VHH binders against Protein SAR DEFICIENT 4 (SARD4). Designs and how they scored, part 5

Target 1, 283 residues: Protein SAR DEFICIENT 4 (SARD4), of Arabidopsis thaliana (Mouse-ear cress) (q9fly0)
Amino acid sequence: QNYTVSSPSSLLLMPSWSSSSSLPYMGVKLVTYFPHNSSQNLPGIHGSYTLFSSTTGQTLATMDGTVLTLYRTSSVSGLGSKILARDDSQVLIMVGSGALAPHLIKSHLAAKPSLRRVIIWNRTPQRAQELAETLSKDPQHKEISFDSHDSLDQIIPLGDIISCATNSTVPLVKGEFLKPGTHLDLVGSFSHEMKECDDNAIQRGSVFVDNDTAMIEAGELAGAFERGVIKREDICGNLVELIKGDKEGRKSSTDITVFKSVGSGTVDLLTAQLVHETYLSRC

## First folded at step 1 (VHH)

Design c4 (framework vhh_7z1x_3)
Fold by ESMFold2-Fast, scan of step 1:
Structure c4 (fold): chain B 283 residues (1-283), chain A 128 residues (1-128)
Amino acid sequence: as target 1 above (283 residues)
Amino acid sequence: QVQLVETGGGLVQPGGSLRLSCTASGFTFSSYAMNWVRQAPGKGLEWLSGISGSGGSTSYADSVKGRFTISRDNAKNTLYLQMNSLQPDDTAVYFCAKGPVLYLSDEQVSELFGMDVWGQGTQVTVSS
């Protein structure tokens, strides 16, 4: 549930639970959204997650919601790439150098082992440079080259996978610069005001979502529907439909695929359960 | 322009049964999970049950599991809650709510408070 604290700031409550005996847990994610925090170099979201026994109601664990969100969000993006991106993808463009960026890069690299080059762009170029240098020193990335670039428009045509995790309210990725075969991963927008790509990218792409909430919350889609740029019926599928095989992903090597994610409380619950059970097995 | 209208509430004796209906308009009903939520006098909101857009997955709060059954008729844009073995503690205003929810099997995530995602409610009173 979402409460406006002070416009544009919000407090969200995201309860989750399961009817299955194989998942005897329930949880609540408490999230604050303060977009203005970026001006003070603070994260725009802060959160906590509390895991309860669905059998007794006892509190089993409390977790930092931000850390949970980073792991969950990057895993969803990686799964999107595994299903939608080309198997011969060589170049990953990372748009944004915030807390999500290293996790997203790791997930995409794991999803597409053909990747050999990562180019990082950030509004503040120094942050992109620092992230590229840090990642290049990691022994597990010995086969991957890392670089930063100041001009996003110049590098977009190089990208086989383009992952965006920014709080941008102005389109960063221009559809006219996308090459055939590109997979565009849109992670950052979660409100009507936020938009990481233009309408051209949405029209050129086969658009998939992590869940139907993306069509309501994400500025790239909600705004496009309002302006008649794309219709809701033109959305090619959601993540569940792709996993079950009810909808086809990429149909050809020249298709441009777009994956818009806004998050899922169910994946948060599964992640929290895994963290808790891993901790118990450690003891 | 999302509108949800609950009907079917009323007075019922302990141990009795009641069926609530919720008629939806202004959105593609079959594309969204639907939920039942209640609020007892002087208490907060309690989630009771959810159903996927297709009707293939259902889930229940432990307090109502085995007694309540959620169902939907997508052709009629109508959500139902069949309530059996009613107890005095079931006395509450019952709301239906459209949830922007992930459609995973055995899931239950409800985002219940956007300004237009739940109806006016229908009063259920369980009293002898």
Scores: ipSAE 0.000, ipTM 0.113, lowest interface PAE 16.1, mean pLDDT 79

Design c5 (framework vhh_6fv0_2)
Fold by ESMFold2-Fast, scan of step 1:
Structure c5 (fold): chain B 283 residues (1-283), chain A 127 residues (1-127)
Amino acid sequence: as target 1 above (283 residues)
Amino acid sequence: QVQLQESGGGLVQPGGSLRLSCAASGFTFSNYAMYWVRQAPEKGLEWVSTISSSGSTIYYKDSVKGRFTVSRDNAKNTLYLQMNSLKPEDAAQYYCARDTPYFITHDEWAKLVGDYRGQGTQVTVSS
């Protein structure tokens, strides 16, 4: 649930639970969102995750929810690329150079081994330059070139995969500049006011979501439905349907695919359980 | 101990009406936005409607606008879906779900752990 502390700042509560006896846990992720924290050189998002025994209600662990969110979010985006992006994808455009960006880049590179070039854009160009330099020194990516660029519109037509992780309330990726065959990964928006691409990108693309909440929470979709740009029945499928093969992903090499994710508390619970059990194995 | 129990489904002729109910327990119902979602045998899970915690903000799937009405009674911990002018394409298993910014319904959990389906309430439109 989302609570407004002082607009635009909010407190988000994300409880998770299971009816399975093999997963005897329940948890809650508490996240604060303060978009103006950058003016004080503080992260905009802070969080904690508390894991409880579903049998006794005892507190088992408290973990940094931000780290869990970074790992979970990037893994979901990578799965989207594995299913929806072309196998011959060569160029990844990373829109944003915040904490999510390096995790997203690594996840997309793992999902599509054909990738050879990463171009990073950020509103503050220096941060994109620093990230590109840092990644270029990573031994895991010796065969990958990393660059930054100041003009987003100029590089969008080069992208086979475009991944967005920003807090933008103004469209950054314009659909008119997308080339045929591109996969657009939209990570940053989680409220009605946020949108990382314009209506043209949504209309041109085959749109998939990680879960149906994305249709309500994400500004790219919620607003587009209300304006009649796209209908809810035009959504091509969700991540679970794609993984099961119940819905077809990309149908041709020229299709533009769009994947909008907002997250899932159940994936957070599974991630928290893994961290807890790993911690116990060290004792 | 979060529990959601759907009821009110049944067999109805095209053009008929049904009223679904969802009884909630084990959490503070008035603190959560609620969803109605549905799944037909040949289709994936479809979002149908959302109602805010206070009931003041409501959204509908385009194909059900004007025919379906969602409402809630926070004093009774109950969510409702009034369905009018039912069409064959509305036939599905209907589920209610508690909203979070990162949606965690029983159905989403079931899909992540091996396709186990929650109970829901069945709506059949035929005859």
Scores: ipSAE 0.000, ipTM 0.124, lowest interface PAE 13.8, mean pLDDT 78

Design c6 (framework vhh_8h5u_2)
Fold by ESMFold2-Fast, scan of step 1:
Structure c6 (fold): chain B 283 residues (1-283), chain A 130 residues (1-130)
Amino acid sequence: as target 1 above (283 residues)
Amino acid sequence: EVQVVESGGGLVQPGGSLRLSCAASGFTFSTSSYAMGWYRQAPGNQHERVAIIYSGGSTNYPDSVKGRFTISRDNAKNTGYLQMNSLKSEDTAVYYCAASGEIKYLTPQDIYDLVGSDYWGQGTQVTVSS
């Protein structure tokens, strides 16, 4: 759930539990979002995750919710690319150069080994240049070229995978510039006011979500439904349905696929369980 | 892709024995990070775990079945089993096999492997006559 503290500041609560005895845990992620904190040289996002026994209710672990969110979010985006992007994808465009960007880049590169070029864009061009320079020096990326570009509209048509992680309230990716076959990954929006692509991108694409809450919370989708750009029934599936094979992913090499993620308490719970049990198993 | 299928249920007399089988496809027990468990649900109740075998081979049972039920796996056949002995009328329920992701290491790859890895069978009825 998303609770407005003082617009645009909010408190996010993400509880999760399972009736499965193979997952005898329940948890809650608490995240604060204060975008104006940057003016005070403070991070805009702070978080905590608490894991409980679903059998006794005892507190088992507490962990940094921000670190958990970075790992979980980038992994979900990578899985989306693995399922929805073309296997012959060569160019990744990263829109945004914040804390999540290097994790997203690494996840997409792992998901699609055919990728050979990464182009980074950011509203502040210097941040994109610095990230490209840093990543280019990593020995793991010796076969990958990294560069930055000042004009987003000029590079969008080059992208086989376009990943967006910004706090934008104004569309950045314009649907008319998407080439056939592109996978568009939308990570940044988690409230009605936030929007990383325009209505044209949503109309042109086959839209998938990480979970059904994205249809309620994400500005790209909630707003599009309200304006009649697309209908809720036009959503092609969610991540669980794709993994289980209940819904088809990409149907052709020319399809534009769109993956909108807002986060999931279930994936957070699985991640927290993994951390907790790894600690117990390895002392 | 990843799927489990139960077999071996049926009608049995009190004090009798029954062996349930869980055939797995899309993953391998011997070199995978999947735990396999047996769960049951009687009418009006939430499901309860009656046995679990972890990827490392350790097992766990609730007090209600401990000493009577034994979970095992045959890695060559990629099949799990539940041996049920000394059956009681209160053991009457639909029995489900489930496979779920196990902890390995904290890497993005481990998290990918675990997403959507909880797979349940359709269930098999076990009736212990009164």
Scores: ipSAE 0.000, ipTM 0.141, lowest interface PAE 14.2, mean pLDDT 78

Design c7 (framework vhh_lunsekimig_d3)
Fold by ESMFold2-Fast, scan of step 1:
Structure c7 (fold): chain B 283 residues (1-283), chain A 126 residues (1-126)
Amino acid sequence: as target 1 above (283 residues)
Amino acid sequence: EVQLVESGGGVVQPGGSLRLSCAASGFTVSSNYLYWYRQAAGIERELIASISSGGSTNYVDSVKGRFTISRDNSENTMYLQMNSLRAEDTGLYYCARGSVKIFSEQEIYNLGFDYWGQGTLVTVSS
């Protein structure tokens, strides 16, 4: 669930549980989103996660939800790229230079080892420049070039993978500038007001979601359904269906693929379980 | 403990056939996304075939119509039936399990593949 505290600030609640005996846990993630915090040199996202026994209801652990959310979110995007992006992808465009951006970049680079260039765009150009400089100093990125650019429209046609993590309420990525074969990764929107790409990008692309809730929560999809740009039945699959192979991913090298994620309580639960069980195993 | 053990490799003449096996322990093959990879000399490891928990299969273009991936849930084993073998099919064949487990920052580079077998050598020569 997503609650507006004071526009554009939000509180997100993500409960999860399983009927499986191999997952005898339930949990809840609480996330606050305050996009204007960047002006005060504070993170825009804060969170906590509480893990409970699903058999007794006892509280087992409370952990930092921000760290869990950063790793979980970037891993999901990377898995999307691994399944949907072309294996010969060379250029990654990172749209946004917030807390998620360095994690998303690392995840996409890991998913597609063919990537050789990263171009970062941010509304405030200095932030993109700083991130590119920081990442270029990492010894693990010696074979990767990092650049920043102030014109998004000029670099979109260069992108084999375009990853967006912004708080934008107006479309940033214009579908008309997407080249054939591009994978578009949309991470930032989680409410009807938020939209990182235009209707043209949705119409041109084969659209996949991390979970079906994205069709309700994400402005790019909810708005497109309302306007008749795309139908719900045109959604090509969700992440579980892709992983299980119940739905095909990319069908040709010229297809544009779009992956919209809003987050999943199930993946958060799995992450929290691993943290808790690792702690117990050290006793 | 999770373990994958490949077998069935060998030397075969062009046009011949081989069936590779991947015996799994510590997990159920019917519940996981499973893969066959090929490692040729001087070339990075290439995905050849996959099978989902639902039974859907995918193949790289160079082996479509020649190779068939399958599994036997009762024996907890995955197979790769290779027909009409060519010299370019020579390489080490690995089976791998896909996973949705969350990784540490250092392990983000290991997306979706948490277990690999030791490989089985296939040599196609006259």
Scores: ipSAE 0.000, ipTM 0.109, lowest interface PAE 15.8, mean pLDDT 79

Design c8 (framework vhh_7yz9_2)
Fold by ESMFold2-Fast, scan of step 1:
Structure c8 (fold): chain B 283 residues (1-283), chain A 125 residues (1-125)
Amino acid sequence: as target 1 above (283 residues)
Amino acid sequence: QWQLVESGGGLVQAGGSLRLSCTASGFTFSSYAMGWYRQTAGNEREWVAFIYSGGSTTYADSVKGRFTISRDNAKNTVYLQMNSLKPEDTAVYYCTTGPTIYLDYSQLSELYDYWGQGTPVTVSS
């Protein structure tokens, strides 16, 4: 449900639940959108998530919706890499240095323990440099080298895993520069105007999605379908199909795999459950 | 407060034409994508056409070349011009809206779930 509070500001309500005894939870995500907050140095988007017992109706937890979304989004990308990227992957390219970037990096590193090098690119180079310096100081990353680079086209051919989390409306990753065996993770686009890679990358890759709405919402896919670059039937599978083993992931070490995610309410519920259970085990 | 009101459905012979309209209120119409879906008994809703705030359009393969989506931001109205209608086009047609704003959260794609009441279209063979 979307409600206009005061144009252009809005409030969104997003409930989710399951009748399964193995998932005895239900939840609601509340999101506010206030685009003029930038004038006060405040984020334009704020969110909260409330988790309830589906058995008793008791409130179990309340969580920051932004934090939940960062964990959920990065976990989905990490799972994509675990299934689709090569087990001998050495180099991760992070395209973007916003709020998602450190979480995506950590998730990919956890998914592929063979990773040894992270190169960060951002349109504002100073932000990439700062992120690389911050991550390099973490004792957990003693085996990993972190660097930033000003030219994206020069580093794309080095990437075994390339993760993109930008608001770009102009393709950043050019398919012609992708080496055989690369896994391309596309996180940032969720509308037709947004695209982080060109048609060549989509055509060269075996494309998977987190859910079928990505084929409607993501500019990389919707535009490619419209221009006849690929057909909807060419999509190799979604995350549920990959987890269940109903669809084959990577078929060879030279295949380029592409994973496009847009998110879902069900994954938010699963993530909230994980956060709640992990928190309780430590307290 | 979000309202979508569809009109223009009815009974038409194969090969005929219909124009569907959807008038929106309660939100800044020009900032949102607008689309049409259709549903037949026993089936999920299927996408028909979308028009974005910037004017770009997309169509399902089954209707491409026969249907045209357009919008009039001054009237808060989206249209679906349906030509060369086939019996297979018989369905209830629904108007919907979605986001065209750049946000940090992918979950706002769920805005596509805002629907009108539907308008039935029956095409005789």
Scores: ipSAE 0.000, ipTM 0.121, lowest interface PAE 14.4, mean pLDDT 79

Design c9 (framework vhh_surovatamig_d1)
Fold by ESMFold2-Fast, scan of step 1:
Structure c9 (fold): chain B 283 residues (1-283), chain A 128 residues (1-128)
Amino acid sequence: as target 1 above (283 residues)
Amino acid sequence: EVQLVESGGGLVQPGGSLRLSCAASGFTFSDYYMSWVRQAPGKGLEWVATISSSGSTIDYVDSVKGRFTISRDNAKKSLYLQMNSLRAEDTAVYYCAKPGVTYVSPEAFYELGGFDYRGQGTLVTVSS
């Protein structure tokens, strides 16, 4: 739900709830958008998440919506890699070095312990270099090598897992450079104009989504359907179907798998529950 | 490829009326909130009006409330702005826009400058 506060400023409400007794929570993500804040050197977007008991209606927790979104997004990508990427994956390519990048890297490394090399690319090469240096000094990464590279096309063929978190409106990952067996994780697009890979990557890959909304919102998919590159029935499954075993993930070591995520209120609710319960266990 | 093509602008006297149209292609128009935004000479971009995908929720900037009416035709993939009682301060290039951050999305914290995409625009000049 969107509400105009004062033009062009708005308040967005994103409620979520579950009928499951194993998830006795409901929540709401609140986002304010104030583009004129840039004139005062203030961020244009602010967010909060409020968690409630679904049995009593009591307010249980409030948390920063941006931090929750970072944890939720990276966890979904990691779960996608755990299910779809090869167990012998060695090289992770991180496309983008923004706020999501360190969380995505950590999540993929946890999902596939066979990973031993991370190569980071960013449109501004200095940001990729800085991130690689920072991560290489972490004691938890003693067995992992971190590098940056200025040519994306040269490193794509090396990737066993390629994770993209950019605001790109032009394709960055070209399908012709994907090697057999690669898992492509597409995080950054959430509108029809945004597109992190070309139509060739979608055509070559077995495409999975975190939820069916990705087929409507993500530029890589919505545009491909409109141009006849693939059909909606060609989508191999969503995350829930994969977890339940209703759909088969990777069928062979040479399959290219593509996972497109846009997020969901249900995953936000699950993440908020985890944060709340972890906090309680430390009291 | 998302394309938005505006038309209907022109020269009009104060108190006059104009109807702007926007033809959309390259995306599923009926799934999106749509907006009109404008840019007056020497000024920044200003949001004017937004309409929900179904047409049931409509919002306007205060200065145009009661004078402008936003509407859409999902079958024709078209967005409209009926502009009545025009004032000199309404002089601007008007753009049809597909907003990014007005979607209900977990990624709503990500800032695209307020709008995903806008067309070439159509010039509205209000003068005697």
Scores: ipSAE 0.000, ipTM 0.130, lowest interface PAE 14.6, mean pLDDT 80

Design d1 (framework vhh_lunsekimig_d3)
Fold by ESMFold2-Fast, scan of step 1:
Structure d1 (fold): chain B 283 residues (1-283), chain A 124 residues (1-124)
Amino acid sequence: as target 1 above (283 residues)
Amino acid sequence: EVQLVESGGGVVQPGGSLRLSCAASGFTFSSYALYWYRQAAGIERELIASITSGGSTNYVDSVKGRFTISRDNSENTMYLQMNSLRAEDTGLYYCAAGSPEDLIAYLESGFDYWGQGTLVTVSS
C-alpha cells in the first residue's frame, strides 16, 4: 500500500508472512520516496525492514531496507549462478555499474570460485572504469582481474556468466553473441517495457525464473510470450523447484541458461530470516 | 528510449487558463506515478502536482483548487489543467515519472525520468 505524506512524497508498506511452521517469521518493508531529495544531494528512496516472530509477535530485528534489497537481489542471482552456471566458469561480465553491480559481482564470485576475470560495461563508460578500479583494490579480490570495456557486443562472447542490472528498455545483450555454456543473469527488468536481452537470447536459452511473477512482470518474458517466441510451458523451472531438485538445472556444458529475477516479499522475508539467524550464530 | 514530451505552454493574462500535456513513450506508463514540477528563474525546481498509478492526486497549497492533474493511460498522456493563473505561476513546467516500487530502476539510473520542459508566462 502507498500513502502520501506530503506533495508526492510517499510511504510504501510491503508485508510478508507464511503459515508454515518451518518459516516462523513475518516481516514488513517500509519504503519512503522523496523525489525532491536529489536537489539536496540526498537519496530519494530510504527503506527499513522489520522481522517479527510469527509465534510470539516479538520484534526480532530491524534492517536497512535498501541494504536488504541489495543483499536479497544479489543473493538470488548468486544462487542462480551456483545452480545454473558451469563450475569451470572463468569470465564474469557485469552489464551495469549502479548500486547493485558490486553486490552482484561479489555474489557471483562467491558462487563460482573458478571465476578469475570481471569485465564491466556501462552506458556511461567512466562509471564502469571507476567500479573496476574500486573493486581491484579490495584484498578479497587479489586473484581477480577487473577491467572495463566500451563495446558490449565485443565482450559478450567472452562471458561464461553475464549479469545484467540496468533499467534498459532496449535489448543490450544480443543472443547471437552468446557462446555455448554461458549463464545469463537478468536482474534489471521488472515491467513490460524493460528488457535487457533480445528474443534470440530467450529462444537460445533454457529459461528459469526466481518466481512465477517474473513471467508476468518482466518485459523479456511477457513480451516473448505475446509474440510467440516461447510459451509459458517452455520455462524450465523456478528457484524453489531448482533448490528442491524438482526441476533439473543445466543439462550439459554447452547449454545456455537464462535466469530472470524480479524479487518478491517472500524472498525478502527469507533473506531477513537468514541475516537474523546468521547474526544469532555469531553471538 | 524513454521520452516525456511536454506541450501546451504559452503566454496568458492573469486569470486565464492553460492545459499542459505530457506525452510518454518507452515505459509502462500505467505503472508509474507522474509529477509536474515548476522552475522559476533563479529558483530550484518545485513539485506542484502528482498523480499515482491508481489516480490519487496531490497538490502544493498554492495551486490547490486552481490546478487539476489527470492521466489517460490509453494514450500514455498526463495533463495539467491550470485555471485562475497568477503572475507567480510563471515558470518552466517539467513532467516526470517515477514509482516507489521501482527501487532497482532508481538505484541503477538515479532519479526519475524527466521531460525537457514547457514555458508558461502569466503577464498582461
Scores: ipSAE 0.000, ipTM 0.197, lowest interface PAE 12.6, mean pLDDT 81

Design d2 (framework vhh_7yz9_2)
Fold by ESMFold2-Fast, scan of step 1:
Structure d2 (fold): chain B 283 residues (1-283), chain A 124 residues (1-124)
Amino acid sequence: as target 1 above (283 residues)
Amino acid sequence: QWQLVESGGGLVQAGGSLRLSCTASGRTFSSYAMGWYRQTAGNEREWVAFIYSGGSTTYADSVKGRFTISRDNAKNTVYLQMNSLKPEDTAVYYCAADSWEELVSYFQTGYDYWGQGTPVTVSS
C-alpha cells in the first residue's frame, strides 16, 4: 500500500504474516519518502518495522526498518555465496558503494573465508575510495586488501564473486568479461527498468533466485523472458529449494552462477523474529 | 489502492478441473504483470504462473502442461485454468499484481498487492 501524504511525499505500508504455527508472528514495514529532505541535510527515506504476536495481536518489538533491511538483504546474499560460490574464491568485486555495500562485503567475507582481496567500484569514484579506506582500518579485516578502481570492465575478469547493489537502469556487468567459475550476486534491481547485468551474463550463467517474485520484478529476468533470452525452465532453483537440497547448486568449478534477489516480506518477518528472540535469550 | 478478489476454488476429485479467477479494481489492469501463487499449511508461498502485460506466460515445472494462465483486460480479470488436478495441488491460491516502483529504495520488496486467497482441495 502506497499513500501520498503531500506530493511528492508518501507513506508505504508493507505487511507480512503466516498461517504457519512455526512462525507465530506478523509484521509491518513502514517507509516514509520525503525527497525534499535533502535541502535540510536529512535522508529522504525513513523506515520502521513492528512485530506482533499472530495469536494475540500484541506488539512485541519495534525496529529500525533500514537496519533490518540491510541485515536481511546482506544475509541473503551471503547465504547465496555460501551455497553457490567456489570455496577457493580469492577476489570479491563490490559494484556500488551505497548503504548496502559495507554489509554485503562483510557478509560475503564471512561466507567465503578464502577471500583475500576486495575491489570496490562506484560511478562516483570518490565514494568507492572512501569505503575502501574505511574498511581497511577495521581490525577484523587485517588480512584483507581493499582498493578501488575506476574501470569496471577491467576488474570484472578478476572477480571470483561479484556483488552488485546499484540503482542502475543500464547494464553495468557485461557477461563477456565474466571468467569461468565466477559467482554473480545481483541485489539492486527490483523493477522492470533496473538492470545491473546484461543478457549475456544471464545466458552464460546458471541462474538462481531468492524467491520467485524476482522473475516478475527484476529487469534482468523479466525482460530476458519476454525477449526469449532465457526460459523459465532454465532457472535452476530458488533459495528454499537450495537449502532443502531439492535443487543442486554449483555443478562444476567452471560454472558461472547468478543469484538474483528482490527480498520478501517473509524474510523481513523471519529476520525480525530472529532479532526479537535473540534479545529475549539475553534477558 | 489495488483490490484483488479471487474466486473459483473448491473441492474437486483427482483428475478433475477448476478455473480460478482474479478480478482487479482501483488501477489500470492492462499495464501490470499478474501472477498466481499457492501456499500449503506450514510452507512458504510458492509461485505457480505469471502473465506479462504483453501476454507472454511462464509456469512452474510442477504445473507445466496442466495449468494455463490467461487474462481479459476488458474485464480486469486474470484466470488460472487447472486441469488434471492432483492431491498435491491442494493449497490456498493467491493472485498478485505488479509492485509500486515510485520509491527507488532497498525498502521495497515483492508485490504491493495480493488477494485474500481462494482454497483448492483435491481429493484422492
Scores: ipSAE 0.000, ipTM 0.126, lowest interface PAE 11.6, mean pLDDT 80

Design d3 (framework vhh_surovatamig_d1)
Fold by ESMFold2-Fast, scan of step 1:
Structure d3 (fold): chain B 283 residues (1-283), chain A 126 residues (1-126)
Amino acid sequence: as target 1 above (283 residues)
Amino acid sequence: EVQLVESGGGLVQPGGSLRLSCAASGFTFSSYAMSWVRQAPGKGLEWVATISGSGGSTDYVDSVKGRFTISRDNAKKSLYLQMNSLRAEDTAVYYCARGTPLDEIYAHFLGYFDYRGQGTLVTVSS
């Protein structure tokens, strides 16, 4: 439902729910659109997500739109790692040091408790150094080493999990440098112009997506389909299929797995459920 | 300075046809998927159709499949929606949007809601 608050400003209501008993939740995305906020140096879009019990209607959780984007995106990546990455993974490579990076790092660390080392790369090296320093001071990370490095190609072969959250239009992760068993997490691309890995990485990997729109919009996949590098039927599954057990994840310790996420309402609902249930179990 | 300007709306009889246009500026048009979304009076925003940056892939909401066709001209930086066999239920304000609504929470990185225009009104009246 769209409501005009004061033309051209509006409020959008985007409900989502499932008839599945495995998803006893419903949610609503609330988005405000204020196009003239740019004149005040404010974002034009603000949002929130509210999670309800589909059985009782009780409000279970609410999140700010930016916070929702950070936590939903990082939780989806963490869930991908939990399902697809090796249980003996020790080294996480974080490609990018923007707003998503600290949340992605924490999510991957939670998903794979075997992780002991995080190496951060960023096009602006100072940002990677600052993030590594900040995270190393966190008491929660006492047993984790944090480093930054200037050469991405030199550290890619070390990675058991490689997570990318950049706005790159030039492939950063080269498939030839991926070691057997690596999990590659691709978060940043959402348009044909954006591409965080090369065609070799897609061809070598078993590719999974958070939802089917990733096959249309992500430059790594849309371009690969267009060039005949991989076919749509070669995609191994989506997040819902993996969670329900309808599709197999990793089949061997040497498989390279690739997870491409772009977000969706269904993924938001599944992630909100996971976040809610995880916080309940941990206090 | 990213701009999306919709045009082509109007009053049309049931069973008629109409073509909407959207002129884009301020970004590399061919690098982005584009969508049409609509809002009927008293209803929420509904996704209608999406086309990939290259134009090689299209998707539609079930209620318009076979009736509507989304297309683009990257050289002219224009998006189109050809609407055939129009029904009273198609009455809505139609918006051109950068990106897809299926990942709208991530759309602020592409400016989906930031870069929709004011819209163009389509009224199907019998």
Scores: ipSAE 0.000, ipTM 0.132, lowest interface PAE 13.2, mean pLDDT 81

